# VH-VL binders against 7-cyano-7-deazaguanine synthase (queC), part 27

Target 1, 227 residues: 7-cyano-7-deazaguanine synthase (queC), of Persephonella marina (c0qst3)
Amino acid sequence: MKQSSSIIILVSGGMDSAALLWLAKKEFDKVYAVSFDYGQKHRVELDFAKKLTEEAGVEEHFIAEVPHLKGIKGSALTDRSVEIPSEEYPEGPPVTTVPMRNLNFLSIAASFADIYEIENIGIGVHSVDSPYPDCRAEFVSAAEAAINASSVMVAKKKNRITVYTPFLGMTKTDVLRIGLELGVPYEKTYSCYRGTIPPCGECATCRQRIEAFRSVGLEDPWFKKER
Key: E = the ipSAE of ESMFold2; O = the ipSAE of ESMFold2 at other seeds; V2 = 0.75 times the mean of E and O plus 0.25 times the DockQ between their complexes.

## First folded at step 9 (VH-VL; framework fv_anetumab)

Design v2x (from u4 with light chain T98Y; at its last look DockQ between E and O 0.71; V2 from the best seeds 0.00; counts 0 for: pae O 5.7 > 2)
Fold by ESMFold2, look of step 9:
Structure v2x (fold): chain C 227 residues (1-227), chain A 122 residues (1-122), chain B 111 residues (1-111)
Amino acid sequence: as target 1 above (227 residues)
Amino acid sequence: QVELVQSGAEVKKPGESLKISCKGSGYKFTSYWIGWVRQAPGKGLEWMGIIYPDDSDTRYSPSFQGQVTISADKSISTAYLQWSSLKASDTAMYYCARHRGYSWETEAFDIWGQGTLVTVSS
Amino acid sequence: DIALTQPASVSGSPGQSITISCTGTSSDVGTWDYVSWYQQHPGKAPKLMIYEVSKRPSGVSNRFSGSKSGNTASLTISGLQAEDEADYYCSSYTSISYHVVFGGGTKLTVL
């Protein structure tokens, strides 16, 4: 692996980014993190992201603001008038879609990578289970190309920035198995789009998480019975 | 310098309205929850409620729901506590305080205003 | 609202360690690691001493420590000093009605 390489990880506080963070700590010499405040209802995820990066021991954890996304109407994640659904997502982009969220995030992460001369940007996308367009391989490839074409570090050093996506093509269950093997503290992760404490257990993201744990013979740490 | 500066002491009669203020400076006001805490003379602290100034998301203690109004004006970095009709039992010190984290559940109040004494008497 | 039980007072001599308890229920202290402790000197606003059960903000002496067992959180002050004489309040999130509750307060007297 890249013994002297550095990476900046997009950390949301959820299961996938936690698994990526733990994998990156094993695979890279220096690990940085960035999380985003885009006006999401589930703002508490940022507190969970901070706890994860503290436990993992990252070099620095940046919080980046994306204010233009705060005004976007029609998304259940940013528009208080739109209810977070309890049922399975309909086909096509769900009501929880924030337009071009990961494009915004990767471009901002790339700015940090450019300034701090970080050669890798990690994002925990996996395409099998996701209804979101900005979690697909085609998107990642296009974003990486745009980042490399725009980077002062790349132009100056004649090197490249790699968008590290080790979970692409995996299911949520596959990613969970990797994280369990790596020792990810899943009790310190947060997935609920409603932003409640405890997590609601009924939004699509909560249900996907619960089902992933059940598929490997475990209970979600948030809903384990008291012992 | 991170600071919360509250409006001055108030002396009122029962039935009067009142709006007291809490102005934040030295930090991004819209990025933190602001809470209000009551302390009656010689008594302990009571959590009244909180607001996220960016979008005015407001939460109340059950004991204060419908009894006060918490609001904010982010253009002047100011939160407010308001009564439409004061009672003698509203006599207390009122503190505003900044919440540390992105959620009000998981963190604590790290910065406190100096307090506003409200006295309600005939 | 007072939903957490603290002793009304506690005392200790300089140099001693003392512990202040904060007892709640499974809906607050017992389930959540969101317990905080505040120090309040007479005529002053409260000051945060401990958050998330045991974490210390910058500038708070390492003589202050926090812990939790079951439904009871504890603030321990080691090497007691005169300036520690104050009122101490615990607080916790409660999921019953989704708010924060304070304890009734404990007056610490340094003998």
Scores: ipSAE 0.189, ipTM 0.696, lowest interface PAE 5.6, mean pLDDT 87
Fold by ESMFold2 at other seeds, look of step 9:
Structure v2x (fold): chain C 227 residues (1-227), chain A 122 residues (1-122), chain B 111 residues (1-111)
Amino acid sequence: as target 1 above (227 residues)
Amino acid sequence: QVELVQSGAEVKKPGESLKISCKGSGYKFTSYWIGWVRQAPGKGLEWMGIIYPDDSDTRYSPSFQGQVTISADKSISTAYLQWSSLKASDTAMYYCARHRGYSWETEAFDIWGQGTLVTVSS
Amino acid sequence: DIALTQPASVSGSPGQSITISCTGTSSDVGTWDYVSWYQQHPGKAPKLMIYEVSKRPSGVSNRFSGSKSGNTASLTISGLQAEDEADYYCSSYTSISYHVVFGGGTKLTVL
């Protein structure tokens, strides 16, 4: 499966992107990373992303600013007046939705791919557990088509860009199991949307993470007894 | 070229107000946390608090919460430390410092101002 | 009051190595890899020597190294030189009241 090929991975510092990063290091010759500063309350994730890419040994780790997302109101992730929920969002897109987030991120990653002639763009989406529309197979297919239609590298070289999504169709537990086998240092990943240290343990993403560890018979390293 | 330049030494009496400044240059001021550190004469360093100038997100040490006000004016790349009523125990050297992490918890102060000596005596 | 404990002083001869300890708790040094070390010469502002336990900023000599074990972080200075004579402070994030604390400081004397 390892080919003479390169990939740029969207790395957030969270569990799913960490698992993707470790998987990509095994499957690709050159691994690049990109992370995004979009004014998120959990900005500490960028510090964790940097540590993960250093440990994995990527070719280069880009930090891209996305200033137009910094001022968006109504999202709990970017608007300090909107509280991060303690409970799951039962219907519709959650208040933590940043509009078009992965579409923005993939378009920026595609620009790096064009400039550096990188033929794969990796994103750690999985559709089974995600409430977000931009984490679904339908979105990935549409984004890949748009990227290929607009890519100068593709037009010039007559090849294609692949949006690499090995976790589609998986649960968070499935992805965790893969990462454990790959040796992902989960104690060095960060998932909390509140951006607190320690993680809050009660926002939707913290609770999903805790449940994923429990489902494989482990305790979350952040929340194990007596930490 | 990156530097923090603080306002000059101050001599005050108890009960007076005071606002000292810290001007950043040579970098994007709004992209870094700026903290304040106190050092009483002959004593160690004390973390007072920190501010993110872009949105004025401010955090205080429990020891200084309600004792001082940390603020910033991003239009002139300046952070401030302010007292409404000085005490003799506020006599100290005060440093501002730039934090290098995206979050204030995770890394450290990589650039320090020269310090502002505040003397409060009756 | 001071959450991190450092020895009040240490000394060493030129060319030797010394280690300064910084002892905290599981709420700070033991759990978080956010330990930093600062050097302060008399009358001068502190200078960052080590961050994230063991990383050196650009321009800091590789004679300075950091580590931790359990609740204790350590700054090691090898090949002591006269210019290393200064006060040294550790710092760490603490989840108790969510702030940063400094150690009490260590006066290093080069004999």
Scores: ipSAE 0.195, ipTM 0.698, lowest interface PAE 5.7, mean pLDDT 87
ESMFold2 (binder alone), look of step 9: mean pLDDT 91; pTM 0.940

Design v3x (from u4 with heavy chain S56Y, light chain T98Y; at its last look DockQ between E and O 0.71; V2 from the best seeds 0.00; counts 0 for: pae E 5.1 > 2)
Fold by ESMFold2 at other seeds, look of step 9:
Structure v3x (fold): chain C 227 residues (1-227), chain A 122 residues (1-122), chain B 111 residues (1-111)
Amino acid sequence: as target 1 above (227 residues)
Amino acid sequence: QVELVQSGAEVKKPGESLKISCKGSGYKFTSYWIGWVRQAPGKGLEWMGIIYPDDYDTRYSPSFQGQVTISADKSISTAYLQWSSLKASDTAMYYCARHRGYSWETEAFDIWGQGTLVTVSS
Amino acid sequence: DIALTQPASVSGSPGQSITISCTGTSSDVGTWDYVSWYQQHPGKAPKLMIYEVSKRPSGVSNRFSGSKSGNTASLTISGLQAEDEADYYCSSYTSISYHVVFGGGTKLTVL
């Protein structure tokens, strides 16, 4: 039951964006992808994003640069003087928060959507588990409204651009189950915020990933012994 | 069109300092890791270390840690390899090379400089 | 740390297929997925022939192919030609000491 339209997916190389990519290949006729280089310490994720989009067979995979985020201090993901924590996330936005990351990403993705006349922009957020403000329904609704107000394609065609967030009301485990049923190659995904090969297994995102696999009775492909 | 052009051959004495260069053109220099590879006379290739020119993140092989300095000047698209005190055993061909992706761990060297011959003799 | 062992030399006649081996120690997760191969003619810089075990960069002849089995990667050159005479190096990342290792090199002679 594919929709008769196209989508551009924000692909980070992680579990959630991979699940979204595979779901979108099932649900939409044409699937595009965009990934972002914003000076993240874990830039290796972009190589994994490219491997995923090659396997999924997207129409085109754009790499967009966001250089102004590289110069902003205070985030563990971009500022070398700020360590990636090994602890559980505290209450409130964690030190790994990049200022307005998804707002920047959605606006850039919307530019591609406008040029290529793509009616859907997909992002793999799920708010149940997320400490990040830009992964919540409130944010998504506001961003969608701004995009529709700004789009030349929408003004000309009188159509709506939809920010497609199928995982918004789900847990990490729910998303993983969907991805497993869709056949997502999780060995080709990368979650580590430290950017190490193999993944560090210590940062919050590595621990959350390992726990998600354990909760469905599986081992994370990165940490599975194959002897 | 993508090129790495290295500085010319050098003849030095033990104890002297030296800085050789590698200039990239035809691509966005700051987006790719640049590595240095040594080849002693009649010997194979040895990985020395790498730098990411955008933020100057630098990594060294254990064999070369403390022996050389890798640096870059992104304003002129140039990477450098530097010795504070040369030894006769530093006589070798030195190549700079670019990694093809965003990671130096999972991606190979796709573009190589022509090499700089360094000769250190008493 | 990982050590990459190659034969010192191999030879073949024009038109034959030849295989160069690269055997490593299996101490890292995923290290054998990123094996690369380089060709070096005398007096010239190395050239990338194979990356990620079996992928060819643009402009490399399909006579060159790569594979792996266990801890051994292989470079195969089919339809051997005089221009293939060169030194060949395998390479891989190791997470033990966070660096790249080259094999010792293999001199290919076309008879």
Scores: ipSAE 0.375, ipTM 0.759, lowest interface PAE 3.9, mean pLDDT 86
Fold by ESMFold2, look of step 9:
Structure v3x (fold): chain C 227 residues (1-227), chain A 122 residues (1-122), chain B 111 residues (1-111)
Amino acid sequence: as target 1 above (227 residues)
Amino acid sequence: QVELVQSGAEVKKPGESLKISCKGSGYKFTSYWIGWVRQAPGKGLEWMGIIYPDDYDTRYSPSFQGQVTISADKSISTAYLQWSSLKASDTAMYYCARHRGYSWETEAFDIWGQGTLVTVSS
Amino acid sequence: DIALTQPASVSGSPGQSITISCTGTSSDVGTWDYVSWYQQHPGKAPKLMIYEVSKRPSGVSNRFSGSKSGNTASLTISGLQAEDEADYYCSSYTSISYHVVFGGGTKLTVL
């Protein structure tokens, strides 16, 4: 039941955005992608994002810079003086929080959608208990409303822009099962916030990824035992 | 149109300091890693290290850690290789090169400078 | 230091195909698809010929191709020409100390 419309997918190179990309290729006629350079320490994810969009066969893959986020102090992802934690997140927003990250990303993606007359914007958010405020259902609803109120395309064509969030309310394991069914090449995805090759295996995102594979009876392709 | 232009050849004595330069043009300098590669006379290529000019993130080969300093000045699109005290064994051709991807591990050097010959002799 | 092993020299006649090998370990060539090949003429800077094992940058002749099997990467030059006479270096990322290593180089002579 492929839709007869187009979508632009936010692709980070990680597991969730890869699963979303493969799902969107199944569900939509035309799939575009956008990735963001916001000064993240794990910049290598952009190279993985490019490999994923090449393999999926997207119409076009945009790389958008977000220079005002580069070097913002206080985030482990952009501030070289702040260490990326090895352990579970403490109470309150984690040190890896980048201010308004997904709001910035969705607004930029909406500009591409408006210019290219794309009716859907896909983002791979899941779990309503996310430590990041901009990964929650309330945020998605508010962003969608703002995008539709701002869109010249919507005003002219009297259509709607949908923020497509098929994984909302799912666990990491649920998303992994979907991606495995879709044939996502997980060896070509990258999750490590430290940006190392191989991935560090100890940051929160590496641990979540390893556990998700274990919960479905598999080993993470990055951490399979070798002699 | 994209190019790296290195400073001219140097003749030095042991114990002297030296800083050679590599200026990038025709592209956004801060968006690409710049590496340094050594080639001793009649020998092969040696990877010395690499820097990301936007935030000055710098990585060194184990062989060169503590032996040289890699730096950059993004305001003038220039990377540097520096010795505090030259040795005769530092006599070599030194190339700078631009890395074609966001990750220095996964891609390769697509644009090379012309090289700077450093000769250290008494 | 850690280096990739290449033959010191290879030779071929115009029109022939030749292959240059680059042997590493499971910490570099065997595990990572981050192998590149560079051509260097005397007195000139290296030029990128192949990256990511088998990809060819724009402007590089399709006579140049790359592959790997196990711990060994290969550069193949078909339809050998006099201008191909140069030194050839392979390169790979290694996870041992998180850096890049080059092979020792191969001098290609066109007879």
Scores: ipSAE 0.294, ipTM 0.740, lowest interface PAE 5.1, mean pLDDT 87
ESMFold2 (binder alone), look of step 9: mean pLDDT 92; pTM 0.943

Design v4x (from u4 with heavy chain S31N; at its last fold request DockQ between E and O 0.74; V2 from the best seeds 0.00; counts 0 for: pae E 4.7 > 2)
Fold by ESMFold2 at other seeds, look of step 9:
Formats: structure tokens, C-alpha cells, sequence
Structure v4x (fold): chain C 227 residues (1-227), chain A 122 residues (1-122), chain B 111 residues (1-111)
């Protein structure tokens, strides 16, 4: 489509961002990617993100450091003194919440979009009942408004920046089905919050991923049994 | 410009302690894993272990677990390899090396120090 | 702990292509694409030649290439030159005891 010629995708190396990346390659002329090093324990996801963007053939893949987030205590994802839980996430924001993570990420991605005159910013958020506030429709709408109010490109060209969220309102399983149809190489994606190779299979994100594959009658490529 | 500079050669006796160093320059030291590799005289390379200096996350080969201590002081961009009690079999060249990947498993050592020769003899 | 098996030596004449093998198991070379190759001249530190099975770092000649099939990785040097005479080590991540292993090394002699 002429009106939607380019997009920058937030790529974490996980299932959702991989599905978004493959979808974007189908729907946009130019696809850029940005990934963030915010001191997460599972920094190996960045190595997976690099492999995914290489395979997808993006225009450029930026790695942005977010030093503000590296030192924040209290999140299991960045603070070694806080354990990654083995149980499912409780009601409410889990201990794995990094404060305002997606707000930071979208603002940085928007800077790239403004400089490169990219009209779309893609983020793979899904599920209306996400435990993370920065994965919800209300957040996306507010972030889009702030980006458009701040954008020199929008002011100059009288166009708009769209925060592209095609998976909003979907389950993990729904997103997986889309990705399978698109041919996402799920063996090249990484979900484990513990950052181990192979993935631990025990943390909430590993279990969600395994269950998503099971629900479509498949085994997770990381945990396939040999016959 | 990117460089790992190791401390000088050491001649020690069995039972003595030793701490050798590896100082990184020309890059952001805390952004990379730093590994240690042993090479006994006339022998091949052995992976000893690796550290992420930013938080001191450390992993050891099973062959070296409990035999050495790997540490780092990020304020002076330096990694260390330490023995509490040297043995004659510790005689070897010891290299430090910077790891290219964001995780220690996924890529390779791209920059190597010049090596520190440790000789343990009576 | 786990050794990757390399031939002790290989030789070739200038201008020829040679291949060095690195055989592991399904816990390392067979499963993981984290295979690297290092060149070491006598008295020198190792130098990275290949990573992720087949990728060349900046500044490494395209005469060096890597591949794998099953549990065996291969380093191929085409257009052999005198300066290629060195020891070559493969390396891989292993999920057994979660560490990195080197091969025993291969001495390349340029005749």
C-alpha cells in the first residue's frame, strides 16, 4: 500500500515480535527494526533478535541501550536479587514488570521513525487482560497521541504516525497461529526470562509458549521429543 | 584500539596464591562477557569460564569449577583469574578474551589478550 | 569436559583447498549453531576466523569458510597460502554441563 510504505518494528526476539516482523515484511515496503538492551537477565534474546532480523531481511536493525532501566531494583528481569518465579503470574503486575518499559521503548522508536520519516511503529502487544499496563489498548492510544503531538515529521508533512498493533485483543495461541501461517522460524525465537540455553521450560513465559504450541497440536521446537 | 592487556609472566612455587589480571580498553568494558582460556605447554585450548563484569555473573567449565576464581572490577575495566593454592599442573599460558555475543553461549571470542605465562615449579 | 574431535594434522600445497573437520555430538555441534573457529600461530594468541558456523568477522579473508552437517562442522581454506600454516581450533557451546568446549586442535602444514 502506497499510504503505508515503511514501518519500524520493536523486536525482542520472542514469539510475538517475530510474528509481527514476518507480518510486517508481508504488508510494508520497508521494514526497520529496533531492539533494546535494558540490562535484562535474558540478554540472549538480543542475539535471537539479530538472527531474526537478518533472516527477515530488514533495512536496518538498531540496538538501543536504555541505561535508565539497567539499575532499577525490584524487577526479576533486571535485579539479580529478585528471583525469576517458576509459578504462573499472580493477579496484578508480576514481579517481572520493568517500570514503563514499553513507554521508554516506543519513545525511542518514535525518534528513529521521525528521523527516517517512517509512518508506522509496530509493537507486538496482545491480550486485553495483559498483566502489564504497558501492553494494553489504553497505553497504545495514549502513546500514539503523544508521538503525533511530538513529531516533526507529522507537523511538517501533515501526515500521521500509526502505532501498528495487529495482535491487540488476541491470545498467545491466536498470534502463534498467525505466525505459523506466515512461516515464522520459531526455533529461532526466544522466550525464556531466565536467559538459559536451552530455555528453562519452567518460567511463566516458557510455560505459556509450550502451552500455546500444545493448543495447536504442535510441540515447541525448543522442547521437541525425538521419536 | 580495542585491546585486552594482561599482567606479566609469573613464576611461582606450588602452594602459593596468584591473581592475574586482564584490562580492557577502547570499548565499553561492562557491555561484554570476558572469558579465560588455558593452554598448557604443547597442548590445546581449554575454556575455563566467563564473567559479565557489569553484574559479575560468572560461569565455569566443570573442569575448573572450584579450582579457580574468576572476578572483575568494572570501575577499572579489569577481569581477574585467581588461584588460592597453585599446583605444578597449573603451568600454562592463560588468555583472557572478549565475547562477541550478548550472551556467553551464542557467538565467539573476538578479541584476545596477549596471554600470561604462569610457571609453577620448585 | 566434552572434547570436539579434530584431525591432529592436515597439509596442503599453496593454491589448494583444504578442509578441517570438527566432530561433536547432538549436545553441541549437532544442535547449536554456536560453532566458531580460531587460528593460532606459534607463540601468538588465537584469532577468530569463523563464528555461528559460517559467518566471517570483519577483516577475515573470504578464503575461509565454514559449514556443518549433522554433528560435524568444517572449516575450509581455499587458495592456501604460506601464512595459513597454524593451529586451528573449533569451539562449541554444549548443553551438557552448560559450558563451551574446544576441539583438540589441528596443525595445518603448508607444503
Amino acid sequence: as target 1 above (227 residues)
Amino acid sequence: QVELVQSGAEVKKPGESLKISCKGSGYKFTNYWIGWVRQAPGKGLEWMGIIYPDDSDTRYSPSFQGQVTISADKSISTAYLQWSSLKASDTAMYYCARHRGYSWETEAFDIWGQGTLVTVSS
Amino acid sequence: DIALTQPASVSGSPGQSITISCTGTSSDVGTWDYVSWYQQHPGKAPKLMIYEVSKRPSGVSNRFSGSKSGNTASLTISGLQAEDEADYYCSSYTSISTHVVFGGGTKLTVL
Scores: ipSAE 0.416, ipTM 0.788, lowest interface PAE 3.9, mean pLDDT 88
Fold by ESMFold2, look of step 12:
Structure v4x (fold): chain C 227 residues (1-227), chain A 122 residues (1-122), chain B 111 residues (1-111)
Amino acid sequence: as target 1 above (227 residues)
Amino acid sequence: QVELVQSGAEVKKPGESLKISCKGSGYKFTNYWIGWVRQAPGKGLEWMGIIYPDDSDTRYSPSFQGQVTISADKSISTAYLQWSSLKASDTAMYYCARHRGYSWETEAFDIWGQGTLVTVSS
Amino acid sequence: DIALTQPASVSGSPGQSITISCTGTSSDVGTWDYVSWYQQHPGKAPKLMIYEVSKRPSGVSNRFSGSKSGNTASLTISGLQAEDEADYYCSSYTSISTHVVFGGGTKLTVL
């Protein structure tokens, strides 16, 4: 009857990847995770990713170093001279863009998929209007094609590797609703680009997260007032 | 094997300067925060501050802000603790320690140096 | 300035269980799960026994366990042995002035 299914999930420690992780645990027999250390200012996200994958009970959680992205000039995430914005993202790619970040990450995840013969690679991208070029449907389609053309597993078994993007076409609020229904422990997620504890509350990702919780009638667990 | 080796014991007079060292080996030095902890004779542990050697991001306890300088030279995998003018009250054991987490807030010191005894007396 | 409060001393007989408390405030132990415990024998550097409230690093006996309730963290040592005689310190991140604090230390005596 149905074959055993497996997936490797790109886990950043943030809301979207946490929702994807919980969804994948429901939908796949074996769930692997991979996270990336690329010299980001908010390296604390890796500590949160580890806690999430431990709670979810993944088969293995890989942490891959990507040293060539470390200290790249012009990105607010890796260049200390570039401020993390407090305002809404401007039109076009934001200053927080790390060049070809998801292309690097998907290629590394694909190597793990080939070695472990994993049929699915999950990434929590959403909204076709994303400001990041490497979060769009056309990118995902091109990456999937390149992965399948490169895969030894596909060549030998005549199967396919699927880039699993269940949130594509959704808003941040839509993804939050899914995660809440799945029981994601949002107090154990982290996405503040400034890397502070508590989260800064004023960078674009903090503000987006706070607003998403408000839109469903909740307070962000990080910014709740004590009763 | 992962190891932190500190410079040897120091005997100094009040008013003198001092810089003690902590050299890491057996791991990628720039990937971990390195902290400094003071222990006065017969007293408890005091967190002094911490540094990320890759970019020299440094945090201090309020009690030690402006009293010492924490620095690092990543080219030789070494962190430093420095006084510009020692006081008798600086007599203590000083430990360096590696922080386990990717950030300095979230976990703990997992590897400790052997300690450097600093004695400041007339 | 935040101080974590520990009892000055605790004693127990071999084979018993003992618990050392570490009381802080809502700015440290009460809010953050970044509590750690260190063992220090005389003349030696501290050794990490517990991190993140209840996790043991590899090589630490399962006789050591940690927990937290409200503003108080606890280290429990079961099956007490002579080698457990040492000073024990708790530690926590505090959001007040954004640093780390240690408790005053507890001397454990095995009778």
Scores: ipSAE 0.401, ipTM 0.781, lowest interface PAE 3.9, mean pLDDT 88
ESMFold2, look of step 9: ipSAE 0.360; ipTM 0.772
ESMFold2 (binder alone), look of step 9: mean pLDDT 92; pTM 0.941
ESMFold2, look of step 10: ipSAE 0.262; ipTM 0.730
ESMFold2 (binder alone), look of step 10: mean pLDDT 92; pTM 0.943
ESMFold2 at other seeds, look of step 10: ipSAE 0.351; ipTM 0.765
ESMFold2, look of step 11: ipSAE 0.333; ipTM 0.749
ESMFold2 (binder alone), look of step 11: mean pLDDT 92; pTM 0.941
ESMFold2 at other seeds, look of step 11: ipSAE 0.387; ipTM 0.771
ESMFold2, fold request of step 12: ipSAE 0.307, 0.349, 0.350; ipTM 0.744, 0.767, 0.763
ESMFold2 (binder alone), fold request of step 12: mean pLDDT 92, 91, 92; pTM 0.942, 0.940, 0.945
ESMFold2 at other seeds, fold request of step 12: ipSAE 0.306, 0.376, 0.236; ipTM 0.739, 0.762, 0.714
ESMFold2 (binder alone), look of step 12: mean pLDDT 91; pTM 0.939
ESMFold2 at other seeds, look of step 12: ipSAE 0.314; ipTM 0.758

